VH-VL binders against UPF0246 protein Cphy_1568. Designs and how they scored, part 29

Target 1, 255 residues: UPF0246 protein Cphy_1568, of Lachnoclostridium phytofermentans (a9kqm9)
Amino acid sequence: MRIIISPAKKMVENIEALPVCGEPSFIDQTNQLLTYLKSLSYEEAKEIWNCNDQLATMNFERIASMNLKTKLTPAILSYQGIQYQYMAPEVLEKDQLEYIQEHLYILSGFYGILKPLDGVTAYRLEMQAKVNLSDKKDLYEFWGSLLYNKLREETDFILNLASKEYSKCIERYVTEDVRLVTCVFGERKGEKVIEKGTYAKMARGEMVRYMAEHKISTMSEVKKFDRLDFSYDENLSNETKLVFLKGESNVRDRK
Below, E stands for the ipSAE of ESMFold2; O stands for the ipSAE of OpenDDE; V2 stands for 0.75 times the mean of E and O plus 0.25 times the DockQ between their complexes.

## First folded at step 14 (VH-VL; framework fv_tixagevimab)

Design k6 (from j4 with light chain S30D S95R; at its last look DockQ between E and O 0.01; V2 from the best seeds 0.00; counts 0 for: pae O 8.0 > 2, placed apart)
Fold by OpenDDE, look of step 14:
Structure k6 (fold): chain C 255 residues (1-255), chain A 119 residues (1-119), chain B 109 residues (1-109)
Amino acid sequence: as target 1 above (255 residues)
Amino acid sequence: QMQLVQSGPEVKKPGTSVKVSCKASGFTFTRSAVQWVRQARGQRLEWIGWIVVGSGKTNYAQKFQERVTITRDMSTSTAYMELSSLRSEDTAVYYCAADFEYSNSFDYWGQGTMVTVSS
Amino acid sequence: EIVLTQSPGTLSLSPGERATLSCRASQSVDDYYLAWYQQKPGQAPRLLIYYASDRATGIPDRFSGSGSGTDFTLTISRLEPEDFAVYYCQQYGDRPPYTFGQGTKVEIK
């Protein structure tokens, strides 16, 4: 089983809590992207980064001096955000770190796909960014099936905890011999399930931690996730989608 | 299949200008960068400058900043190098080289253009 | 600018021998942006190695690149007759100018 998650927009560098162990699988393609970004004007880059002038200026300077082999931070510690806060990788025990190193992948617009302890530099490049590179219109086309193929080489079961923007680069290439299962974290509103971004991110991070803590390897075990007031709903789920609903634990107990 | 074809040899007088062309084929020119390099007989390669085709951004070696202009025509997939105020020491073979899809590795080289500057 | 110094100036070897060429930079170079070229008389340079250690398309495996920082090496494990040429290194990872080394001539002994 391999788990895929989204990166965070905010990144930090020079975190020494965990050692870097490994290089991004597609470092050459990343270097290609870096070269492309270095070729852009400020205005062009800003458009791609889709950020304010302050961030654009910082990123522009960062790109100008970026070295993909120096001042590296473990990927799992570099990303900052709610998902990663709840994952709390900095307090994972050795065996839990080994678990995520084996099973967890982080999707990235810049790096494509990362293992938790891959060495990375801070960057800004969302998967949905509009780049014109290698005669491709965007990063989805740029990466193509490379990311999926990387996963396919290792597993026939992918647990998708990534946002749609990132999981798209995997979903579109899924073959019959691979089972992709997406986790949905939401609230019941009538007959609908509403996903709130904040809670979903929290749940995704917590799920990764849960899986690491219990060395989860099966869907059955994933379905037992019950943290953050989430509980599995069998009726809303199927072979490719696991639905967890917030605030219904008491209802389950009454049945 | 991917190649750069340069214009033919030039004979120029001192003080004049020369414009060498470099036509790309077999790859997406708009997704490349082109550098210009020259080599006098029996001498080392000398970097002149480069252009990022998509953006038109250029950079020149300090030695040539006042005399060289590198341009591109995306419609014809052609890069140009113009060197003005020619001197006898500018006599050399001039090469264009292009990277592939922003790789910045300059995999492809033109066949070279001999430029002779003589009175 | 970064100055690249190649050594030796001339390397005299016989076919079948190992050739080791050095390229030293005046300052650290991102190894993702170091290239080696081969040039034969009357011909344009040909890319051999890019990103310090990656072989260009069609380049035989007897050519290999290594190194980081300020010291880079091109190795020809077993010289073939067609390998006798001039070899240049170029850095293109930092800000321009993308300077070349002065070249190493590999000649037949």
Scores: ipSAE 0.016, ipTM 0.533, lowest interface PAE 8.0, mean pLDDT 91
Fold by ESMFold2, look of step 14:
Structure k6 (fold): chain C 255 residues (1-255), chain A 119 residues (1-119), chain B 109 residues (1-109)
Amino acid sequence: as target 1 above (255 residues)
Amino acid sequence: QMQLVQSGPEVKKPGTSVKVSCKASGFTFTRSAVQWVRQARGQRLEWIGWIVVGSGKTNYAQKFQERVTITRDMSTSTAYMELSSLRSEDTAVYYCAADFEYSNSFDYWGQGTMVTVSS
Amino acid sequence: EIVLTQSPGTLSLSPGERATLSCRASQSVDDYYLAWYQQKPGQAPRLLIYYASDRATGIPDRFSGSGSGTDFTLTISRLEPEDFAVYYCQQYGDRPPYTFGQGTKVEIK
């Protein structure tokens, strides 16, 4: 089994908590992207990053001096945000850390796919970015089937905990010999399931933690997930979709 | 220990200038952006401008464009905001805040500097 | 430019109750640039939420943010005595100026 998750936009340097153990599998492609990004004007780069002038100015400076071999942080510690807060990788026990290093992959527009302890430099490049490199019009075309093929070499079962933006780079290429199963975390509203983005991110992080704590390797064990008041719903689930429902909710987010 | 420490309170006459300092410690100043905001008594926060510390590039709210200068000194890890042609309406607490290491979040705030403009 | 309107202006509640604070933007705001702050008298603002929904370091999980586009919400699931303060939303999108809402005061009933 291999688990895929999304990255986060906020990244920090944290070289003291866990060691870097490995180099990203597609570092050569990352170097191509870096060279491409360094060739851009400020305005072109700002469009790629899709950010305000303050952040674009800061990132333009960062990319100009970026070195993919120095000031590296383990990927799982570098990404911040609510998904990673609920995963809490800095407090995983050694055997739990070994579990995620074996089973977990982080998707990245810049690195492609990362093991948790791969060494990364902080960057900004979302998978939906419209890069124009070697006649590839976006990152989905740039990465092609490379990321899926990497996973297929290691497993015939992929558990998808990534957002759609990122999981598309795998889903587009999945073949019949590999089972891709998506976890959906939501609330029942009549016969529909409503996925609230914040709660979904919390649950995805907590699911990784749950799996690491229990050394989960089967779908039946995944179905037992019951944290954050979620429980598996057999009737809404199927062979490729595991639906987890949060208990009764009276929270309203509409006016 | 990560913190921003601002200069002390100032009392100024109309028509003069004030320069408020914001000293950073405990994080990499050169990888940050610093914003300046102010708050008059009982009012909302009002954005003045930012500086990207590495390059020194600035951006100011149009309201302040002709009167404000934001600078930094990388050797002392200090940002500065200077406001000229002071008037009584400029009486407020002035804050600095930092966006550390390209995070797009302002986690660190100075304690504030009261600037009083009166004759 | 982008006006943020918070509601209610004042929210009078008791400890243990749920607080729901609204922030409405005059134009769509990318949630990547939406933050929430807490401010107590005589103190600097304290960052609670960034990216509309991510908690800042050290912020307890009773604080949650949600929303997108023009409508954003801060929820405090169970008020503690230290949560009685003024809360501001901020947007810092592509075009300056960055703007703040007028605040919602959460006060003890």
Scores: ipSAE 0.411, ipTM 0.777, lowest interface PAE 3.7, mean pLDDT 89
ESMFold2 (binder alone), look of step 14: mean pLDDT 89; pTM 0.915

## First folded at step 15 (VH-VL; framework fv_tixagevimab)

Design n1 (from k1 with heavy chain V34M; at its last look DockQ between E and O 0.70; V2 from the best seeds 0.00; counts 0 for: pae E 2.8 > 2)
Fold by OpenDDE, look of step 15:
Structure n1 (fold): chain C 255 residues (1-255), chain A 119 residues (1-119), chain B 109 residues (1-109)
Amino acid sequence: as target 1 above (255 residues)
Amino acid sequence: QMQLVQSGPEVKKPGTSVKVSCKASGFTFTRSAMQWVRQARGQRLEWIGWIVVGSGKTNYAQKFQERVTITRDMSTSTAYMELSSLRSEDTAVYYCAADFQYSNSFDYWGQGTMVTVSS
Amino acid sequence: EIVLTQSPGTLSLSPGERATLSCRASQSVSDYYLAWYQQKPGQAPRLLIYYASDRATGIPDRFSGSGSGTDFTLTISRLEPEDFAVYYCQQYGDSPPYTFGQGTKVEIK
């Protein structure tokens, strides 16, 4: 089993926290992207980053001097956000870190796909960015099936905890020999499931931690996830989708 | 530990200038942005301006455009805010705040500098 | 410039109660450009929430941010004694000025 998650937009550089234990699998492609970004004008880069002037200015300077081989931070510790807060990688025990190193991948617009302990530098590049590199019009085309093929080489079961923006770079290429299962975290509203972004991010992070804590390896075990007031709903789930509903456990106890 | 330490309190006469310093430590100053904010007693926070440390690029609120200058010294990891043509209404606590590592969030704040403008 | 309007001006609550603070923008603001600060008397502001919903380092989970577009909310699920303070929202839109709201005072009832 391999788990895929989304990166965070905010990144920190911490070279002292944990040692880097690997290099990104597609560092050559990353270098290609870096070279491309370095060739852009400020206006062109800002458009690609789709950010405010402050971020654009800072990122423009950062890209100009960026070195992918020095001052690296483990990927899992570099990203900051609600998902990673709930994952809390900084307090994972040794065996839990080993688990995520083996099973967890972080999707990235810049790096493509990362292991938790791959060395990265801070960057800003979302997967949905519109790049004009060679004959490619965006990063989806740039990466193509490369990221999926990396996963396919390692597993026939992918647990998708990534957002749609990132997971679609995998979903588009899924073959019959690989089972991709997406976790949905939401609330019941009538007959519909509503996903709130904040809670979904929390749940995704917590799920990764849960899986690491319990060394989860099967779908059945994933279904037992019950943190943050989420519980698995069999009726709303299927072979490719696991639905977890918030607040349903209390309803069960009242019946 | 990451911190911002500002210069001490200032007492100024109307028409003069004040220059407040903000020294950064514990993080890479050259890869940060600094905003300046002031607050009169019992009043709301008021945005003055900001600087991107690496490039030195600045932007000021319209209200201060003609009177404020924000600068930085990378060798000493210090940002400065100078306000000229001081008025009584400029009496306030002035804060610096740093965007750490291009995060687009001002995580760290100085302790504030009281500037009093009186005749 | 984008004007942020916070409401209510003052919120009187008891410890243990839920606090809901609103920040409304005059124009749409990306959720990645909205922050919340806490300020206690005589102290500098402290970052609570960035990107509308992400907690800053060291911020308790009782603090949560939500919202998008023009409407943003800071929620304190269960007020602690140390939570009584003034709260400000700030936007970092496409271009400066990076304006603040006028603040909401959370006081003890």
Scores: ipSAE 0.433, ipTM 0.794, lowest interface PAE 1.8, mean pLDDT 92
Fold by ESMFold2, look of step 15:
Structure n1 (fold): chain C 255 residues (1-255), chain A 119 residues (1-119), chain B 109 residues (1-109)
Amino acid sequence: as target 1 above (255 residues)
Amino acid sequence: QMQLVQSGPEVKKPGTSVKVSCKASGFTFTRSAMQWVRQARGQRLEWIGWIVVGSGKTNYAQKFQERVTITRDMSTSTAYMELSSLRSEDTAVYYCAADFQYSNSFDYWGQGTMVTVSS
Amino acid sequence: EIVLTQSPGTLSLSPGERATLSCRASQSVSDYYLAWYQQKPGQAPRLLIYYASDRATGIPDRFSGSGSGTDFTLTISRLEPEDFAVYYCQQYGDSPPYTFGQGTKVEIK
């Protein structure tokens, strides 16, 4: 089993709580992207980053001086945000850390795919960025099947805990010999499931933690996830989708 | 520890200028952006402008465009905000805040500088 | 210029209760550019939430943000005595100014 998760926009540098244990698998492609980004005018780069002038100015300066080999941070500690707060990688025990290093991949527009302890530098490049390089009109075309083929070499079962923006890099290329199963975290509204983004991010992080704590290796064990008041619903689930429903809707409706 | 320390209170006459300093420590000043914000008594926070420290590039709210200058001194890790042609309505607490995480998340704020403009 | 309107103006609650604060924007704001701050008398603002839903470093998990487009919410799941303060939302979208809401005061009932 291999687990895919999304990155985050906010990144921190120089955290030494865990060691760097590897180089990103597609560092050559990352260097191509870096060279491309360095060749852009400010206005072209700002358009690709899709951000305000303050942030664009900061990132344009960062790209100009970026070195992919120095001041590296373990990927799993570099990304910040609510998903990573609920995963809490900094407090994993040794065996739990070994589990995520074996099973977990972080998707990235810049690095492609990352093991948790791969060394990264902070960057800004979302997977939806409209990069135009080597006749590829976006990052989905740039990465092509490379990321999926990497996973396929290691597993016939991918558990998807990534957002659509990122999981699309894998879903487009899935072949019949690999099972891709998406976890959906939502709330029942009548006969429909409504996904609230904040709770989904919390649940995705918590699921990684849950799996690491229990060394989960089977789908039946994944279905037992019951944290944050979620529980598996077999009736709404199918071969490619595991639906978890939050049981607190009555609390939110109380006045 | 990461800290922003601002200069002390100022009492000014209308028509003069004030220059508030904001000294950074505990993080890499050259890789930060700084914003300046003010708050008059009982009023909401009001954004004045930002500076990206490395390049020195600035942007100001239209309201302040002709009267404000934001600068920095990289050798002392200090940002400055100068407001000219002071009026009584410029009486407020002035804050600096920093983003060193490239996210527009301003985690670090100075303690504030009271500027009083009175005839 | 994007105007942020917060409601209610004042929220009177007891410790242990849940607080729900609203921020409505005059036009759509990417959730990547919406923050929440806490301010106590005589103090600088303290960042609670950035990108609409991500907690700033050191912020307790009783604080959560949600929403998108024009409607954003800050929730404090169980009020602590230190949570009685004024709360501001801020947008920092594609163009300045980076505007703030007028605030919601959370006070002891």
Scores: ipSAE 0.525, ipTM 0.815, lowest interface PAE 2.8, mean pLDDT 89
ESMFold2 (binder alone), look of step 15: mean pLDDT 88; pTM 0.908

Design n2 (from k1 with heavy chain S32Y V34M; at its last look DockQ between E and O 0.70; V2 from the best seeds 0.00; counts 0 for: pae E 7.4 > 2, unsure alone 74.9 < 75)
Fold by ESMFold2, look of step 15:
Structure n2 (fold): chain C 255 residues (1-255), chain A 119 residues (1-119), chain B 109 residues (1-109)
Amino acid sequence: as target 1 above (255 residues)
Amino acid sequence: QMQLVQSGPEVKKPGTSVKVSCKASGFTFTRYAMQWVRQARGQRLEWIGWIVVGSGKTNYAQKFQERVTITRDMSTSTAYMELSSLRSEDTAVYYCAADFQYSNSFDYWGQGTMVTVSS
Amino acid sequence: EIVLTQSPGTLSLSPGERATLSCRASQSVSDYYLAWYQQKPGQAPRLLIYYASDRATGIPDRFSGSGSGTDFTLTISRLEPEDFAVYYCQQYGDSPPYTFGQGTKVEIK
């Protein structure tokens, strides 16, 4: 089994708790993207980063001095944000860290796909950025089937904990020999299920932690997830979608 | 500890200038943008401008464009905001804030500097 | 210019109750550029939420943010005595300059 998760926009470069163990699988493609980003004017780069002038100025400076081989942080510790707060990778025990290193992949617009302990430098490039790399109209075309093919080499079962922006890089190319199963986290409102994006990020991070703590390797074990007051709902689930409902055991007033 | 420490209170006459300092410690100063905001008594926060410490590039809110200068001194890890041609409506607490590494959020704030402008 | 309007102006509640604070933007703001701050009298603001929904370091999980476009919400699931303060939303998107809402005061009923 392999688990895919989204990156985060917020990254840090001063974490020293875990060693860097490896190089991103698609570092050559990352070098191409870096060369492209360095070729941009400030205004072009700001448009691609879709950010204010303060952040664009900082990222423009960062790209100008970026070195993909030095000042590296393990990917799992570099990304921040609520998903990573609930995963809490900095406090994983050694065997739990070994679990995520074997099973977890982080998707990235810049690196493509990352193992947790791959060495990264901080960057800003979201998967849906509108780049123009000669014959490629966006990053989805740039990456093509490369990311899926990497996963297919290792597994016939992909657990999708990534947002649609990122999981689309995999979903477009899935073949019938590989199961791709998406976890959905929501709450029951009457006869409908409402998904809140914030709770989804929390649950995705907590699911990774849960799986690492229990060394989960099967879908039946994933269905036992019960953190953050979520529980699996068999009636709303199917062969490609595992639905977890918040508050099922203590239902709040719903219309 | 990571902190921003600002200079003390200032009492100024209209038409003069004030320069507020903001010393950073526990940060890699060059990795940050420093923001300046102010708050008059009982009023909302008002953004003044920023400086990207590494390059020294600045940007100011339109209403302050003609009167504000934001600078930094890398050797002392200190940012400065100078406001000229002071008016009584410039009376406020002035805050510096730092962007958390590569985020747009104001995670660290100075304690504030009261600037009082009266004749 | 993006104007942020918060409601209610004052929210009178007891400890243990749920607080729901609204922030409406005059035009669309990416949820990646919306933050929430807490401010107590005589103190600097304290960052609670960035990117509309991500908690800042050290912020307890009773604080959560949500929303997109023009409508954003800060929720405090179970008020603690220390949570009685003024709360501001802030946009820091591509529309200079940065702006703050007028605040919602959460006070003891």
Scores: ipSAE 0.052, ipTM 0.645, lowest interface PAE 7.4, mean pLDDT 86
Fold by OpenDDE, look of step 15:
Structure n2 (fold): chain C 255 residues (1-255), chain A 119 residues (1-119), chain B 109 residues (1-109)
Amino acid sequence: as target 1 above (255 residues)
Amino acid sequence: QMQLVQSGPEVKKPGTSVKVSCKASGFTFTRYAMQWVRQARGQRLEWIGWIVVGSGKTNYAQKFQERVTITRDMSTSTAYMELSSLRSEDTAVYYCAADFQYSNSFDYWGQGTMVTVSS
Amino acid sequence: EIVLTQSPGTLSLSPGERATLSCRASQSVSDYYLAWYQQKPGQAPRLLIYYASDRATGIPDRFSGSGSGTDFTLTISRLEPEDFAVYYCQQYGDSPPYTFGQGTKVEIK
């Protein structure tokens, strides 16, 4: 089993943290992207980054001097956000870190796909960014099936905890020999499930931690996830979708 | 531990200038943004301007456009805010705040500098 | 410029109660350009929330941010004595000025 998650927009540099244990699988493609970004004007780069003047200016300067080989931070510790807060990788025990190193991948617009302990530098580039590189019109085309093929080489079961923006680069290439299962975290509203972004991010992070703590390896075990007031709903789930509903546990106890 | 330390309190006469410093200490980042904010007693936070430390690019609120200058010294990791043509209404606590991680999050703040303008 | 309007001006509550603070923008602001700060008397502001919903380092989980477009909310699920303070929202839109709201004072009832 392999788990895929989204990156965070905020990144920190911590070279004194856990040691880097590897380099990104597609570092050559990353270098290609970096070279491309270095060739852009400020206005062009700002458009691609889709950010404010502060970030655009800072990133423009950063890209100009960026070195992918120095001052690296383990990927799992570099991303900051609510998902990663709940994952809390900084307090994972040794065996839990080994688990995520084996099973977890982080999707990235810049790096493509990362293992938790891959060395990365801080960057800004979302998967949905519009680039014009090598006759490709966006990063989805740029990466193509490379990211999926990386996963396919290692597993026939992918647990998708990534947002739609990032999971697209995997979903569109899934073959019959691979089972991709997406986790949905939401609330019941009548006959519908409503996903709130904040809660979904929390749940995704917590799920990764849960899986690491219990060394989860089967879908059956994933279904037992019950943190943050979420519980698995069998009726809303199927072979490719696991639905977890918030606030349903109390209903079960009342029956 | 990363922190911002500002210069001491200032007492100025109307028409003069004041220059407040903000020194970054701890783990030093090569590039960051610094904003300056002021607050009169019992009043709301008021945005003055910002600087991208690496390039020195600045932007000021329209209210201060003609009177404020924000600068930085990379060698000393210090940012400066100079306000000229001081008026009594400029009496306030002035804060510097830094974003070191390209995150639109100013999570490091100086302790504030009281500037008093009186005749 | 983008004007941020906070409401209410003052919120009087008791410890243990839920606090809901609103920040409304005069025009749409990206989720990633909205922050919340806490300020206690005689102290500098402290960052609570960035990107509208992400907690800053060291911020308790009783603080949460939500919202999009023009409407943003800071929620304190269960007020602690140390939470009584003034809260400000700030936007970091496409271009400066990075304006603040006028603040909401959370005081003891």
Scores: ipSAE 0.440, ipTM 0.787, lowest interface PAE 1.6, mean pLDDT 92
ESMFold2 (binder alone), look of step 15: mean pLDDT 87; pTM 0.893

